# VHH binders against o67189: the designs that were tried, part 22

Target 1, 350 residues: o67189
Amino acid sequence: METTIFQFQKTFFTKPPKERVFVLHGEEQYLIRTFLSKLKEKYGENYTVLWGDEISEEEFYTALSETSIFGGSKEKAVVIYNFGDFLKKLGRKKKEKERLIKVLRNVKSNYVFIVYDAKLQKQELSSEPLKSVASFGGIVVANRLSKERIKQLVLKKFKEKGINVENDALEYLLQLTGYNLMELKLEVEKLIDYASEKKILTLDEVKRVAFSVSENVNVFEFVDLLLLKDYEKALKVLDSLISFGIHPLQIMKILSSYALKLYTLKRLEEKGEDLNKAMESVGIKNNFLKMKFKSYLKANSKEDLKNLILSLQRIDAFSKLYFQDTVQLLRDFLTSRLEREVVKNTSHGG
Short names: E, the ipSAE of ESMFold2; O, the ipSAE of OpenDDE; V2, 0.75 times the mean of E and O plus 0.25 times the DockQ between their complexes.

## First folded at step 7 (VHH; framework vhh_7nfr_2)

Design s2 (at its last look DockQ between E and O 0.85; V2 from the best seeds 0.00; counts 0 for: pae E 3.3 > 2)
Fold by OpenDDE, look of step 7:
Structure s2 (fold): chain B 350 residues (1-350), chain A 122 residues (1-122)
Amino acid sequence: as target 1 above (350 residues)
Amino acid sequence: QVQLQESGGGLVQPGGSLRLSCAASGFTFSSYDMSWVRQAPGEGREWVSYISDSGGSTYYADSVKGRFTIARDNVKNTLYLLMDSLKSDDTAVYYCAKEDYDWDFSGYFDHWGQGTQVTVSS
């Protein structure tokens, strides 16, 4: 079966499909993420994510195995990322691919979603094991929405909230976000919140409220929370990011970059350098980002930042050298920090 | 106001061919994805085929794959469904449907035509 993500989503939640294995791919990844978010909500604890680049072959097959050791086999949703990397690990052995195909074909109770972060080429879809999956499962495609459609969606949302947006303001917003649906959604929500008391949004207002959009807006939220030492919320956002298919190494990369920049800035500040100039020297040119970084610097001592960097390096090392679960390591890190903060607060309140 | 008007249905023998058309008005046709949906007597509506706004992507239900071809003319604001090798099971009212999305990007059909009857009978 080949279908669009829209039709698939509608059908999946209303009439469960007979097929159990699905490939999700497309140019518009946000649609896939949205679907997966809904999936997670539906399945709760029975929602499992596997990373093909981090999981062993044995673990992979175990995870797909419907044999619940504990007899009450609730239907599970298994989401697989980086499946291509997993295939590489299996090697070029025909037998291994056949085994994989057999395992996937024999999935009866659970749903398996193989998620690609890009649109698959025809050649990829025609190759094993995806060719076989297409025969007994489904291929789901998330196509890009037209600019006009996106514009209409945004207008509709504002209208639903009783907000009138000036044409210039809307165009600015769309351009600012580059029609990225994820970023656009976030910015629109912010604007709606801002306009709660206003029925009209002007260009000037949008310019004031809207921020430069990065492809990894959610990751930045995580980093923001972490650097501001809201570890509880950071944990929640981390889970969300993972559920949305953000690779933990990407999170680590951004976090490490920020930590290193902050450490550098802290050192420069101690030397008496102008902070604004220093920020620009490390590539922070946006005023909003400057503001955020200033807040991070206030929230963290030089020692804090150093410790953060060391912790991140440790996580990276454990992930790469010992093949430990990066997500779990991040969780452990956050939990540890949270515990420390709680202890500090209890010792000073007493 | 969005308007969709289907035409081209009729009575055909098994193995025959039909060409359905849907005339669209009241919206920017070239900016929206379109689908054909059919409803057989006593059954629910079944998705048949999808075409992207540009026409670059097409998808089909398994039941019609290889037999039906969806196409569109964005200059004429018309959606087409070429139906070949028709079977008795293809008997249904065929609807042209405009696809839209909610804020959560859940897809739905926001507008339907009146439908055109296709009857495949020997």
Scores: ipSAE 0.314, ipTM 0.656, lowest interface PAE 1.2, mean pLDDT 86
Fold by ESMFold2, look of step 7:
Structure s2 (fold): chain B 350 residues (1-350), chain A 122 residues (1-122)
Amino acid sequence: as target 1 above (350 residues)
Amino acid sequence: QVQLQESGGGLVQPGGSLRLSCAASGFTFSSYDMSWVRQAPGEGREWVSYISDSGGSTYYADSVKGRFTIARDNVKNTLYLLMDSLKSDDTAVYYCAKEDYDWDFSGYFDHWGQGTQVTVSS
């Protein structure tokens, strides 16, 4: 089966297909994200994520097994990221690839979704195991939405809220975001809140309120917000990063790197080291980064940084050793810090 | 106002061929993906085929793959369905449908034509 993601969405949730294994790919990654969000809502605790670069062959096949031990049996949805990395671990052994295809063909009760972060080419789709998946399962493509459709969708959303948006303001917003669906959804929701009383949006207001956030900037924005202790905004940015398909290990890598550098800088300051030279000794040579790190040092004590590093190490250990959800562990960490910040502020008022 | 008008249906013997057309007006046809959907007597609607706004991507229901071809002419604002090797199971009213997306970026059919009857009878 080959189909578009919107046709697949309409049939999957109302008239479940006979096929059990699907490949999701395409240029419009946010459409895949919205499908997976609906899938997670339907399956709840029976929604399982596998990272092909992290798990062993045995763990992969065990997770796909349709066994129910000591508990009730429920249909599950298994979502696989980085499937290409898993295939590399199998190598070029024909026997192991045949085993993989056999296991995928024989999935009976569960659904398996192999998620790619790009549009696959004909060559890739015609290669095993995807060629076999196309035969016994399905290939689902998320094609790019046309600019006209995106424009009309945004305009209709403002009309639904009774907000009159100037044509130049609308065009500016679309160009600013590059018609990126994730950025548009966030910025339009902010603009609706801004204009909830006025019911009018001008070009100047959109220029002031809206901003473009690239994928790379989003990760560094998350780290910046966390280190400056804006945990409420950090939680919102984290959710956006995961929805955009940013691998949680990438987030952990950058945050851990910053935390370790900051802790080292605190120790060098205690030894009397000049701050600018200390920053260069830990690889911070860019003037913009030096400015940011000075802000982080002011906002965080040595003890704060030690506790952050220990928390990140615990999150990483639980994610790897016990297959715990890295994103949920990080959310729980941020939520706990936000609650402590609220207690601190109310205690000052007492 | 968006308008979609199907034509080209009729009575055909099994193994025969038909070409359906859909004339579109009231919107920028070249900016929208399009689909064919059919409804057999007493049954629900079944998606048949999809074509992207440029015509660069096409997809088909398994029941028609290899027998039907979807095409579009963005100069004439016309959608086509070329139907070969017709079977009695293909008997249905065929609808031209305009694709769009809601705020959650889920696809749906925005507008439908009145349909054209295809009957495959020996």
Scores: ipSAE 0.251, ipTM 0.642, lowest interface PAE 3.3, mean pLDDT 83
ESMFold2 (binder alone), look of step 7: mean pLDDT 80; pTM 0.805

Design s3 (at its last look DockQ between E and O 0.22; V2 from the best seeds 0.00; counts 0 for: pae E 2.8 > 2, placed apart)
Fold by OpenDDE, look of step 7:
Structure s3 (fold): chain B 350 residues (1-350), chain A 122 residues (1-122)
Amino acid sequence: as target 1 above (350 residues)
Amino acid sequence: QVQLQESGGGLVQPGGSLRLSCAASGFTFSSYDMSWVRQAPGEGREWVSSISYSGGSTYYADSVKGRFTIARDNVKNTLYLLMDSLKSDDTAVYYCAKEDYDWDFSGYFDHWGQGTQVTVSS
């Protein structure tokens, strides 16, 4: 079966499909993420994420196994990322691929979602094991929305909130975000919050509020919360990021980069260097980002930043050397920090 | 106001062919994905086929795959469904539907036509 994510999501939640294994791919990843978010909400504890580049073959098959040692076969949703990497690990052995296909074909109770972060090529879809999956499962495609449709969605949202956006402002916003739905959603929400008492958004206002679009906007939210020491919210956002299919190593990469830059800036500041110039020297040129970094510097001592870097290095080492779950390590890190903050606040009377 | 008007339905013998049309107005037709949905007597609505806004991608239910062809003319604001090798099980009211998304990007059909009756009988 081949279908659009539009049709798939509609039917999946109303009339569960007979097929159990689905490939999710497409140009519009946000639609896939949105679906997965809903899936997670539906399945709760029975929602499992597997990373093909991090999981062993044995662990992979175990995870797909419907045999509950504890007899209660609750239907599970298993989401698999980086499946291509997993396939590489299996090697070119025909027997191993056949085993994989057999296992996938025999999924009866659980739902398995193989998620690709891009549109698959015809060649990929015609190759094993995806060819076989297409035969006993489903291929779900998330196509891009037209620019006009996206524009209308944005306008509708503003209108619902009683906000009128100038045409040039809207066009600026759309261009700034490159019609990326993930970025656009975040920016629109920010603008709505900004305009809470305003009925009109002007171009100047949008320019002031909107920031440069990154493909990893949600990751930056996480980093922002972490660096501002809101660990409780950071944990929630982390879970969301993982649910949306953001690879934990990507999170780590960005976080490490920020931490290192901040540490460098802190050192330069201590030496009496101009902070603005220093920021530019480390590649921070955007005024909004400069403001954020200033806030991070205020929130963190040199020692804090050093400790953060060391912690991140430790996480990276444990992940790479001992193959520990990077997500769990991040959670542990955040939880530990949260506990420390709570203790600190209780000891000082709040 | 969004308007969808289906036409082209009728009575055909098994193995016959029909061409359905849907005239669209009241929105930028070329910017939206479109679908055909059918409802047989006593049954719920069933998705039949979808086509992307540009016409570059088409999708079909397994029940109609290889027999039906969805197409669109964005200049004429018209959606088509070519139905070949019709079967008795294809008997239904066929609806043209406009696809849309809410702010959370959950997909739904925001508009439907009145439908056109297709009857396949010997």
Scores: ipSAE 0.396, ipTM 0.736, lowest interface PAE 1.2, mean pLDDT 87
Fold by ESMFold2, look of step 7:
Structure s3 (fold): chain B 350 residues (1-350), chain A 122 residues (1-122)
Amino acid sequence: as target 1 above (350 residues)
Amino acid sequence: QVQLQESGGGLVQPGGSLRLSCAASGFTFSSYDMSWVRQAPGEGREWVSSISYSGGSTYYADSVKGRFTIARDNVKNTLYLLMDSLKSDDTAVYYCAKEDYDWDFSGYFDHWGQGTQVTVSS
């Protein structure tokens, strides 16, 4: 079957099709990510994520074929990211490709969602294994939303709260965010809170309250909150990042890079180096980034940074050597830090 | 209080036509996307058609595309379903449904009408 994500969303949760294997692709990745968030909500513990670049061929097939004495008859949702990387590991062997197609064809009790981070072209969809999936499963495309459709959603959100937004303020907000739905959601929620009492938003107010900036903003927002020790907000942002399909290794890479740079800067400062010159020596040349790193240095002692690095090293090791879930390890780390902050705020006699 | 009242159902021969109406009250009708959903005897609910809040975009299930037409009148607060070339498979209770959705555009239906019976029988 072939369908759009709009039609698929309207039917899957009410009268789902008999097909069990679906390919999700498209230019509007936000819609794919939000569909998967709803799927996770529905399936709870029966929602499984596979990372095609991280698991072995045997682990992949076992995950799709396994039965359980307690859960073998219960419907599960299996979500596969980075399927292209998994296909590269299979190589060009016709036998292995036929095995993959056979396993996918024989999924009967679970749902399998193969998620692509871009719109697939006709040639890609015409190649195995996706050609076969199109015949026994389904292809779900998330096409780009029109700017007018996005504008009307934003206007609806303000109207639901009784907030009158000036037309120039609305247009400014849409242009500022580039009609990006994830950014719009965050900024509109902030603006609704701001205008909850007065029920009106002017252009100047939107300019003061809303902003949108830069590559990987959501991952850097998480890193910023963590390094400034706002662990409660960092936990919420982490859950959002995972729900939107950000790969946990990307999060770990950026956080580890920042932690190591900060520790290096502490050591250089002890040796008497000028801080701005030290920052350039570790690749921090942009004035905005220098300002952020200065705030991180003020918030973290050398011991704080050493302990952070050791914790990140443990998370990385357990993820790779012991097959532990990176997301859960990171969540546990943040929860532990939040609990330490609560204990710190409780006075103890000397 | 949101209220949705369907009408216009009945008995019709295969190949016939029927027009359903849904009177809406208790909410700002022109702010919400609307849908028709049907339920055949012994079956689950099946989405039939949707129309955007302004009427500018319409969507149809494959089973009815080309045969059914959804429309709305935002002055009269009324949703319509024009059904042509009816088949026995179209026999169902037809519900008017108010959509609500967050940023994800995942359609779900937060309020339903009582339904109107459509029977296609020779």
Scores: ipSAE 0.189, ipTM 0.549, lowest interface PAE 2.8, mean pLDDT 82
ESMFold2 (binder alone), look of step 7: mean pLDDT 81; pTM 0.808

Design s4 (at its last look DockQ between E and O 0.31; V2 from the best seeds 0.00; counts 0 for: pae E 2.5 > 2)
Fold by OpenDDE, look of step 7:
Order: sequence, then structure tokens, then C-alpha cells
Structure s4 (fold): chain B 350 residues (1-350), chain A 122 residues (1-122)
Amino acid sequence: as target 1 above (350 residues)
Amino acid sequence: QVQLQESGGGLVQPGGSLRLSCAASGFTFSSYWMSWVRQAPGEGREWVSSISDSGGSTYYADSVKGRFTIARDNVKNTLYLLMDSLKSDDTAVYYCAKEDYDWDFSGYFDHWGQGTQVTVSS
């Protein structure tokens, strides 16, 4: 069965489907993520995420196994990312693929969602194991919305909040984000917050508030919180990102990039260089981003940044060399930092 | 005001064909996905088919796949459903529906037509 993400979402939450295994793919990843967010909300603790590039074959099959050792098998939602990488690990052996297909076919109690971060090609859908999955499960497609539709969605959101956006401002926002719904959502929310006291958003205001479009807009929230040393919130956002399907290595990449830039800036500042020029030299040209980076520099000493970089390098090494769970390593890192801050605050208040 | 008006329904013999039309007005038709939904007597509403805003993508329920074809003319603001090889089980009121969603993409049918009756009977 092939269906759209809209229809699937509606049906899934109103009338549970008989099929248990679904492939989610499409050009509009925002829709898939939105669905998954709702799914997570529904299933809570019974929402499980598997990373195909990080999980062993044995672990994978165990996770799909409906045999709850503890007898009370609540229905679970299992979300699988990087399934292609998992398939590569299984090798080209026909027997292994057959086993996989059999396991997926035998899922009866749980729901399994295989999520792709792009639109699958016809060839991919016609190949095993996806061909088989399509036969006993469902293929869900999230197609890209038109530019006009996206524009209307954005306008509707502003209108709901009583905000009027100038046409030029709106166009700028749309262009800046490349009509990426994930980025738009974040930017629109920021603008709404900014406009809380204003009923009109001008082009100049949007230019001041909006930042450069990144494919991983939500990751920047995490990075922002981390660099501002709000570790408690950072942990929550991390969990959200992972649940939302963001690969932990992507998070690490962005975080490392920021940390390195900040460290460089700190060094340049110490040398007496102009900070604005220095920022531009490391690729920070946007005024909003400059402002953020200034805040990060204020919040972090050179030593802090150095330690951060070392920690990130360690996490990367452990992930790559020892195949440790990157997410867990990040959590541990944040938890450790949080503990240190609490201790510092208790020692100075006393 | 959004208006959807279905037409083309009627009585047809099994194996016959019908063409449904939906005239749309009151919104930018070319910017929205459109769907056909049907309701048989005593049953709930069943999704039949959807088409993307540009018409480049079409989707069908398994029950109608290979028999029905959804199409649209964005110049004429008209949605079509070509129904071939009709079966008794296809008997229902067929509704044209405008797909819409809020910012979080909850809910996707915001407007419905009055429906057109399709009866497949020998």
C-alpha cells in the first residue's frame, strides 16, 4: 500500500492500520518528522529509535522481537533510521535479506517505521527488502509542498498570532530558508516571539532576527543551549533531536564546528584583533549569528572552549573506534557538565 | 468562500465507467492537494484517491488501484475521477475534498463538496 503522509497520519491515529511495517520517505522531511513527533507523544516510553549504522544485526533483531521478557508486551513503535546502512552491513547474502524480510513480516504487535531522509527512487522501492515490505506493509510518501502553499502556511501562522508581515519581509524569509519547512518553522517561531509586542514585521526586522538557513535548524538550538551552558535544556533538546531523526554525528559535526570557530575567535581576541572582522574571517557574516557568537564567547573562557573541543574529540573517537553510542556519550557529557555547574553554584552560595 | 461541487455520478452497470468532476472555487486551486472520499451506506468515509497540487503525484486506495484515475485541471479549477471497471462495492456517495493542514500538519481535509451518488448495480 502506498499512501501520502497526510492520509497516513490521519488514519494511523484514528484507526490503527493492520499493517505493522511502514516505510516513510519523501522530499518533505518536515512532514515525516512531524508525524514522528506525534508518534513519540502517543507512545511515550514505548517509542524506540534504532540507528541502522550503529546497531548490530543481533541487536536489531532483538529490538524487533515482540517477545517481551517481562510478559506485559505493550505495543511499541520502533523507528529505524539509516536502514540502508544496516542493509550494507548484512551484506549481499540472499539468506540474510530473506531473514530480515521474514522478521519484518512477522511483526504483529509492534509498529515499525523505516525512515528515509530522502525520496526513494523507484529502483530502491523495487528492490529487496523494500519490495517485500511494500507487499505486507505500507509505503508512505511525504511530497514537497508548493512554494505557494508554504507561503500560505507561513502567513496563516503569523495571522493566527495577530502578526502582519510585510510582503517583502515574507519573501525574504522564504528565500532565506529556501522554503524549507523545518527552517521556516524555527524562524517563524523566533519572529513570532520577537513580534510579541509588535503587530507588524518589517523587512529590516526580519533581516535582523533571521539567521542563515541550515539543514539542521534544530541542531542550532541544541548548540546554543550547550554553549550558553544550559545543560538541562540541552539534554531535553538532544532527546528531541534524536527522536526527530537527527543523526548524532550531524549534531557532533555542527557542535565541533562551532567550538572550533569560537576557540579561534577567542585566540584572535586575545591577540587584539577586531572581533567583527575575526568573525567574518571564520565565515560568520550574519549579524544575528555574530550576536550569538559574541554571547558564546562571553559565556565561555578559552579553557572552557578547549575542554569542549577535547571532549568532542573524545566522543568522536569513542564512537568511531569503539563503536560506542554517540547519543549516550553526548548525554553523559552534558550530565557531567550539569553536575559540575550545580556543584559550583552550591559552593558559591554557601 | 471555498466551494466544491461534485458532478458526474449516476447509475452504472458492473464493469462500467464513470467520470466524476469537482468544480472548485473560492481558493487558489492550483496550490492545494485534492482528494476523493466516498461513503457507502452504513459505512464510514473511505479515502479513495489524492492528487498533488501540480498533479505530478497521484495516490490511490488499494481497493481502487488500477481502476480509478485521479486528475486535475488547474486552469479550469476542476478535479476529476475516472472510474473504470466499476464494482458493486464502489457504490457510494463520492465527495471532493480539499486537503489542508495547519502549521503542525494536523487535519488535512478542510472542505468537502455535497457529494455525488454513484450506484453500481446490475
Scores: ipSAE 0.172, ipTM 0.581, lowest interface PAE 2.1, mean pLDDT 85
Fold by ESMFold2, look of step 7:
Structure s4 (fold): chain B 350 residues (1-350), chain A 122 residues (1-122)
Amino acid sequence: as target 1 above (350 residues)
Amino acid sequence: QVQLQESGGGLVQPGGSLRLSCAASGFTFSSYWMSWVRQAPGEGREWVSSISDSGGSTYYADSVKGRFTIARDNVKNTLYLLMDSLKSDDTAVYYCAKEDYDWDFSGYFDHWGQGTQVTVSS
């Protein structure tokens, strides 16, 4: 059986399938965790967790045994984490894998859930023992949810409480949280409590009440300052990001993405395309981001953006090819820009 | 208010084909997953197929995989089910359903159409 976690949830808790062994994997780990939480509620004391990196081969097979020392016949749910680490303990010998596959195939009264913390590649799913599990059991994937589906859930939650949220407030919240479901649930519940009496949420109120622990928030502040040519403040924010533990590659990715979008927008403007339409074509749809990008376009010429892109490409190349410190290369870039501006402003205008 | 109107059912011989349509109104159609659900005589409702809000992902029950195709037109607010290689076991009332969801995205069908009868006989 191959299915999605959406479809699996629709049937498992009402008319469960005949298969007894399932592999859970995917990009949307939140959905796997919520499924397992419901599974724990259903099975209670008969819900068992095994850690493949911590248990011995004998303990693993004993835990999957259909027998119980207390003689109970109650259906059980066995959840296995770190299955890959358990496979390493078995080694690469054919006989050990065949024993494992036989044990898994012979699960008849209980359910076994093999849980992965990432989306498995085709090659991994085609390898034993997962290839065999796909045959006698099931593969359940938790793919990423669309941004629109997440947005509609958030709107639904506010509507259930009679709360009207302004469009720009909603878009700010979604962008702030990066559409992260765990974070959104927490912030939406806070905002519902905040707005319980007046039943209205404005952008200013969401900005004051909601916050995010997302790793990307400070990076956008750095990018904003750099694109508005406040190089002195940008250097200070860069130092803070590094001290906070933000990886330089994340900084480079976001900055490069913005620079490329802005360069594209300049090119589309030269072709006579409407600016709002052009922004939507590069994924800039909410009012807050549109206003920020308009500011970036005003502050930067096409040549400025071309030179920025080329500088970022050189920084990335030197970091990768010569193993130079990406952070220092960024600092050198910003310092050079700041020094150039100081020299320019010291000379007479003319 | 939300309205779902199915059409295109009828009587067909085994091996035949039908195309079901569902006209949707009263909600932002392009923002919701949509499903087909059927109910055979004397049976409970059975999920048949689902399609994502964009139409980029489609899902099928094992009993219909390879024979049925779900599609949507977000401009016309219409859901489709193309049924090929029909069998007597496909005889049922077919419902268009709008998915409702919670934080766990467990999937509830909060609105249903009137249904359209599909009969495969002879």
Scores: ipSAE 0.172, ipTM 0.457, lowest interface PAE 2.5, mean pLDDT 82
ESMFold2 (binder alone), look of step 7: mean pLDDT 81; pTM 0.819

Design s5 (at its last look DockQ between E and O 0.53; V2 from the best seeds 0.00; counts 0 for: pae E 3.8 > 2)
Fold by OpenDDE, look of step 7:
Structure s5 (fold): chain B 350 residues (1-350), chain A 122 residues (1-122)
Amino acid sequence: as target 1 above (350 residues)
Amino acid sequence: QVQLQESGGGLVQPGGSLRLSCAASGFTFSSYDMSWVRQAPGEGREWVSSISDSGGHTYYADSVKGRFTIARDNVKNTLYLLMDSLKSDDTAVYYCAREDYDWDFTAYFDHWGQGTQVTVSS
């Protein structure tokens, strides 16, 4: 049985389904992420995320086990990412797949969500173990919304905030974001904040404020906080990103890119190069992004940036060479930085 | 302005069939999920059926599953409800409703028709 994410979301929170295992896939990942966000809110501490590429077979089965050693088992929501990688680990042995299917079939109390970051092909859905999951569980698809529907969503949001957007401005925004809902959400929120004192958004204003967004817009919030040395909030956002299904390596990639650019800019600045030109040379052309990067440069010394790069390289190495948990490494990194900042502030009298 | 207009209701005997129609205007019909909701006398509104924007997915309440069929014609901007094997308990005002979503994609009905009366009686 295949159902849309919209229908699934409507029913899941009102009338819990009998099925316990669901596959979430689709072209519109924002919808899946939004659902998962709501799920996390509902389950709180009973919301668990498993990464198929990082978790051992034993750990995986343990996590799915409903047997609480300590008695009263609260219903849990288990979200599984990179399930395909996990399957690869299990090997090609039919017996192992059968075991997996059996375990999934026997889930009675918990909800299990297998999340794919793309739309699955028919062939994939017809292959084991997904074929079996479809029989005793549910397949949930997140299809893309029409351009018109997306446009209306954006307009409604602005209207709700009492903001009038010029048609050209709106069209520009939609085109800039490629109708990507994740990017749109970020840009719309940004524009709303910008327009807090203004009730009209013009094309020129949108051009000044909006910037080209990559696939994972929420990662930029994390990067922003980290680079501005708000490590406490960065930790919270990191958790949110992970819960939202963002792979830690993706976060690392973006963060590394920014760090390297900043370091380059810092060096050029020291050489007396024009900062604006320098920014453009490293691909920063948008005025808003330039502004952000200027703030990052102000907040970080050359030494800070160098240390950041080294730390990121270390995390990457530990993750790839020693198979350490990248998320934990990032948390440790942030925690250590937070501690240092606290000590620094205490030593200098606040 | 968004408009929804139901038609096709009437008096029918138990076991009979009816086809309801909802004419939509004032918006891009093919971009929205649509639903039928009914309200029996003295009762609250009950969701009956939904259909996705493209018509590729249909959903039914347990009470009507196997008896009712929801369909849509996006060229004609019309929503349909085929009701077979009607029962006395199906007596209600049937409303056509457009489904919308807030920014976080919580679903709600943002527009309703005036409704059409369906009476199942011997």
Scores: ipSAE 0.392, ipTM 0.704, lowest interface PAE 1.3, mean pLDDT 86
Fold by ESMFold2, look of step 7:
Structure s5 (fold): chain B 350 residues (1-350), chain A 122 residues (1-122)
Amino acid sequence: as target 1 above (350 residues)
Amino acid sequence: QVQLQESGGGLVQPGGSLRLSCAASGFTFSSYDMSWVRQAPGEGREWVSSISDSGGHTYYADSVKGRFTIARDNVKNTLYLLMDSLKSDDTAVYYCAREDYDWDFTAYFDHWGQGTQVTVSS
C-alpha cells in the first residue's frame, strides 16, 4: 500500500486498514506530527514511542508483542523513531534482517508506525526491510503542499473570520514564513486576533505583528540583533519573546533557516554568483529582505555562520535527546557569545 | 463560485457500463483532490473513489475495486468515473465532491454536485 498522508488519515480513524505496519516519511513533517498527535489522542496510554538508537533488539520485539486474543488488552499504537540506528545495531547479516521482516509481517492486532524525519529516496524505499513493509504494510508520504494550496488555506482562514487581507500583505507573510505550515498557522491566528475589530490587514500591520506578541517585539527583531552581533540586546529581546509566549522552537526554526541561507549565499558569492540571483535561489525575493540579508552577509564571515549553525544544531539535539530546556540553551549560547566579546574587549585594556 | 455538475447517468442492464463526467469551474481544479460519492435510495452517502490533484494516486472502495475507474483531465477541468460490470447494488445517485481540509488537516468534502442518477435493472 502506497498512499498520501491525507488519504491515510481519512481511512485510518474511521475504517482502519488491514495492514498493521506503516512507514511515514516526507518533506511536510508538520503533517506527520499532526497525524501522530491525533494517533496519540486516540490511543492514550496505549500509544508507545520507541527510540531505535536507545532500544535493544529484545526490547524492540517485546514492545511489538501482541494483545491478548480474549480481550482485556487494548490495541496499541507503537511509534518508532530512529529506525535506521536500530538497523545498525542488528548488523548487516541477512538472517537478522530476515527475522526483523518476519516479526513486522506478523504484527496482527497492534499498529506499528516507522517514522522518518525526511523524505526517503527511491533507493531507500527499495531496500530491505522497507521494500517488504511496502508489500505487507504501507508507505505513507507527506509531500510538500503546493504554494497555491497553502495560500488558499491561509485565505480561507482569514475569510472565515471576515478579514480582508491585502495581496501584498498576504504575499509578504507567505514569503516571510517560507510557506512553513507550523509558523503560518501560529502567525495567522495572531493576525486574526489583531484584526478582529478592523477586519482588514495591511502590509505594514503584517510587518509589525507577525512573529510578535506585542506591538513592539517580534522574532525578526531578535534574529536581526543576533545576526548583527548585538548579543546584549538580543538576550533582552529573547527574554521578552519568551515572557510573551513565543515558542522557542519557532525562534530556532527562523534563526536556523536564516543561518543556512546565509551560509549558502557565502558559498555562492565565493563562486562568483550574482548576489541578487543567489538570494532568489534560496527564497529571498522581497526587496526589504534582500536588504536585510546583505547586512547580515556583511556582518558575518563564513566561519561565523558555520559556528552559528553548529551551535544551533547542538541546541536542537540537546533539547530533543536530553529533554533540556531550549530557552535556557539559547540563553546560555547568547551569554557565552556576549562573555567572549567582553573578554576580547577587556583583554585589550587589561 | 465553485460549480460541480455531473452527467452521464442513466438506465443500464446488469453487466453494462456507464461513464460519468463532472464539469468543474470557479476554482483551480488541478489543485484539489476529487471524489465520487453515491447515495442509494433510503441510505446514507457512501464514498466510491478518490483521485489526487495530479491524478497520480487513485483509491477505490472495496465494493467497486476492479470494476470502476476514476480519472481526471486537468486541462478540461473534468472528473470521470468509468463504471464497468454494473450490478443492481450500484443503483444510486452519484455525486462529484471536492476535497478540502481544516487547519488540523482533517479532510472533508466542502462542495458537492447536484448528482446524476444511475439505475441498474433488467
Scores: ipSAE 0.216, ipTM 0.604, lowest interface PAE 3.8, mean pLDDT 83
ESMFold2 (binder alone), look of step 7: mean pLDDT 88; pTM 0.886

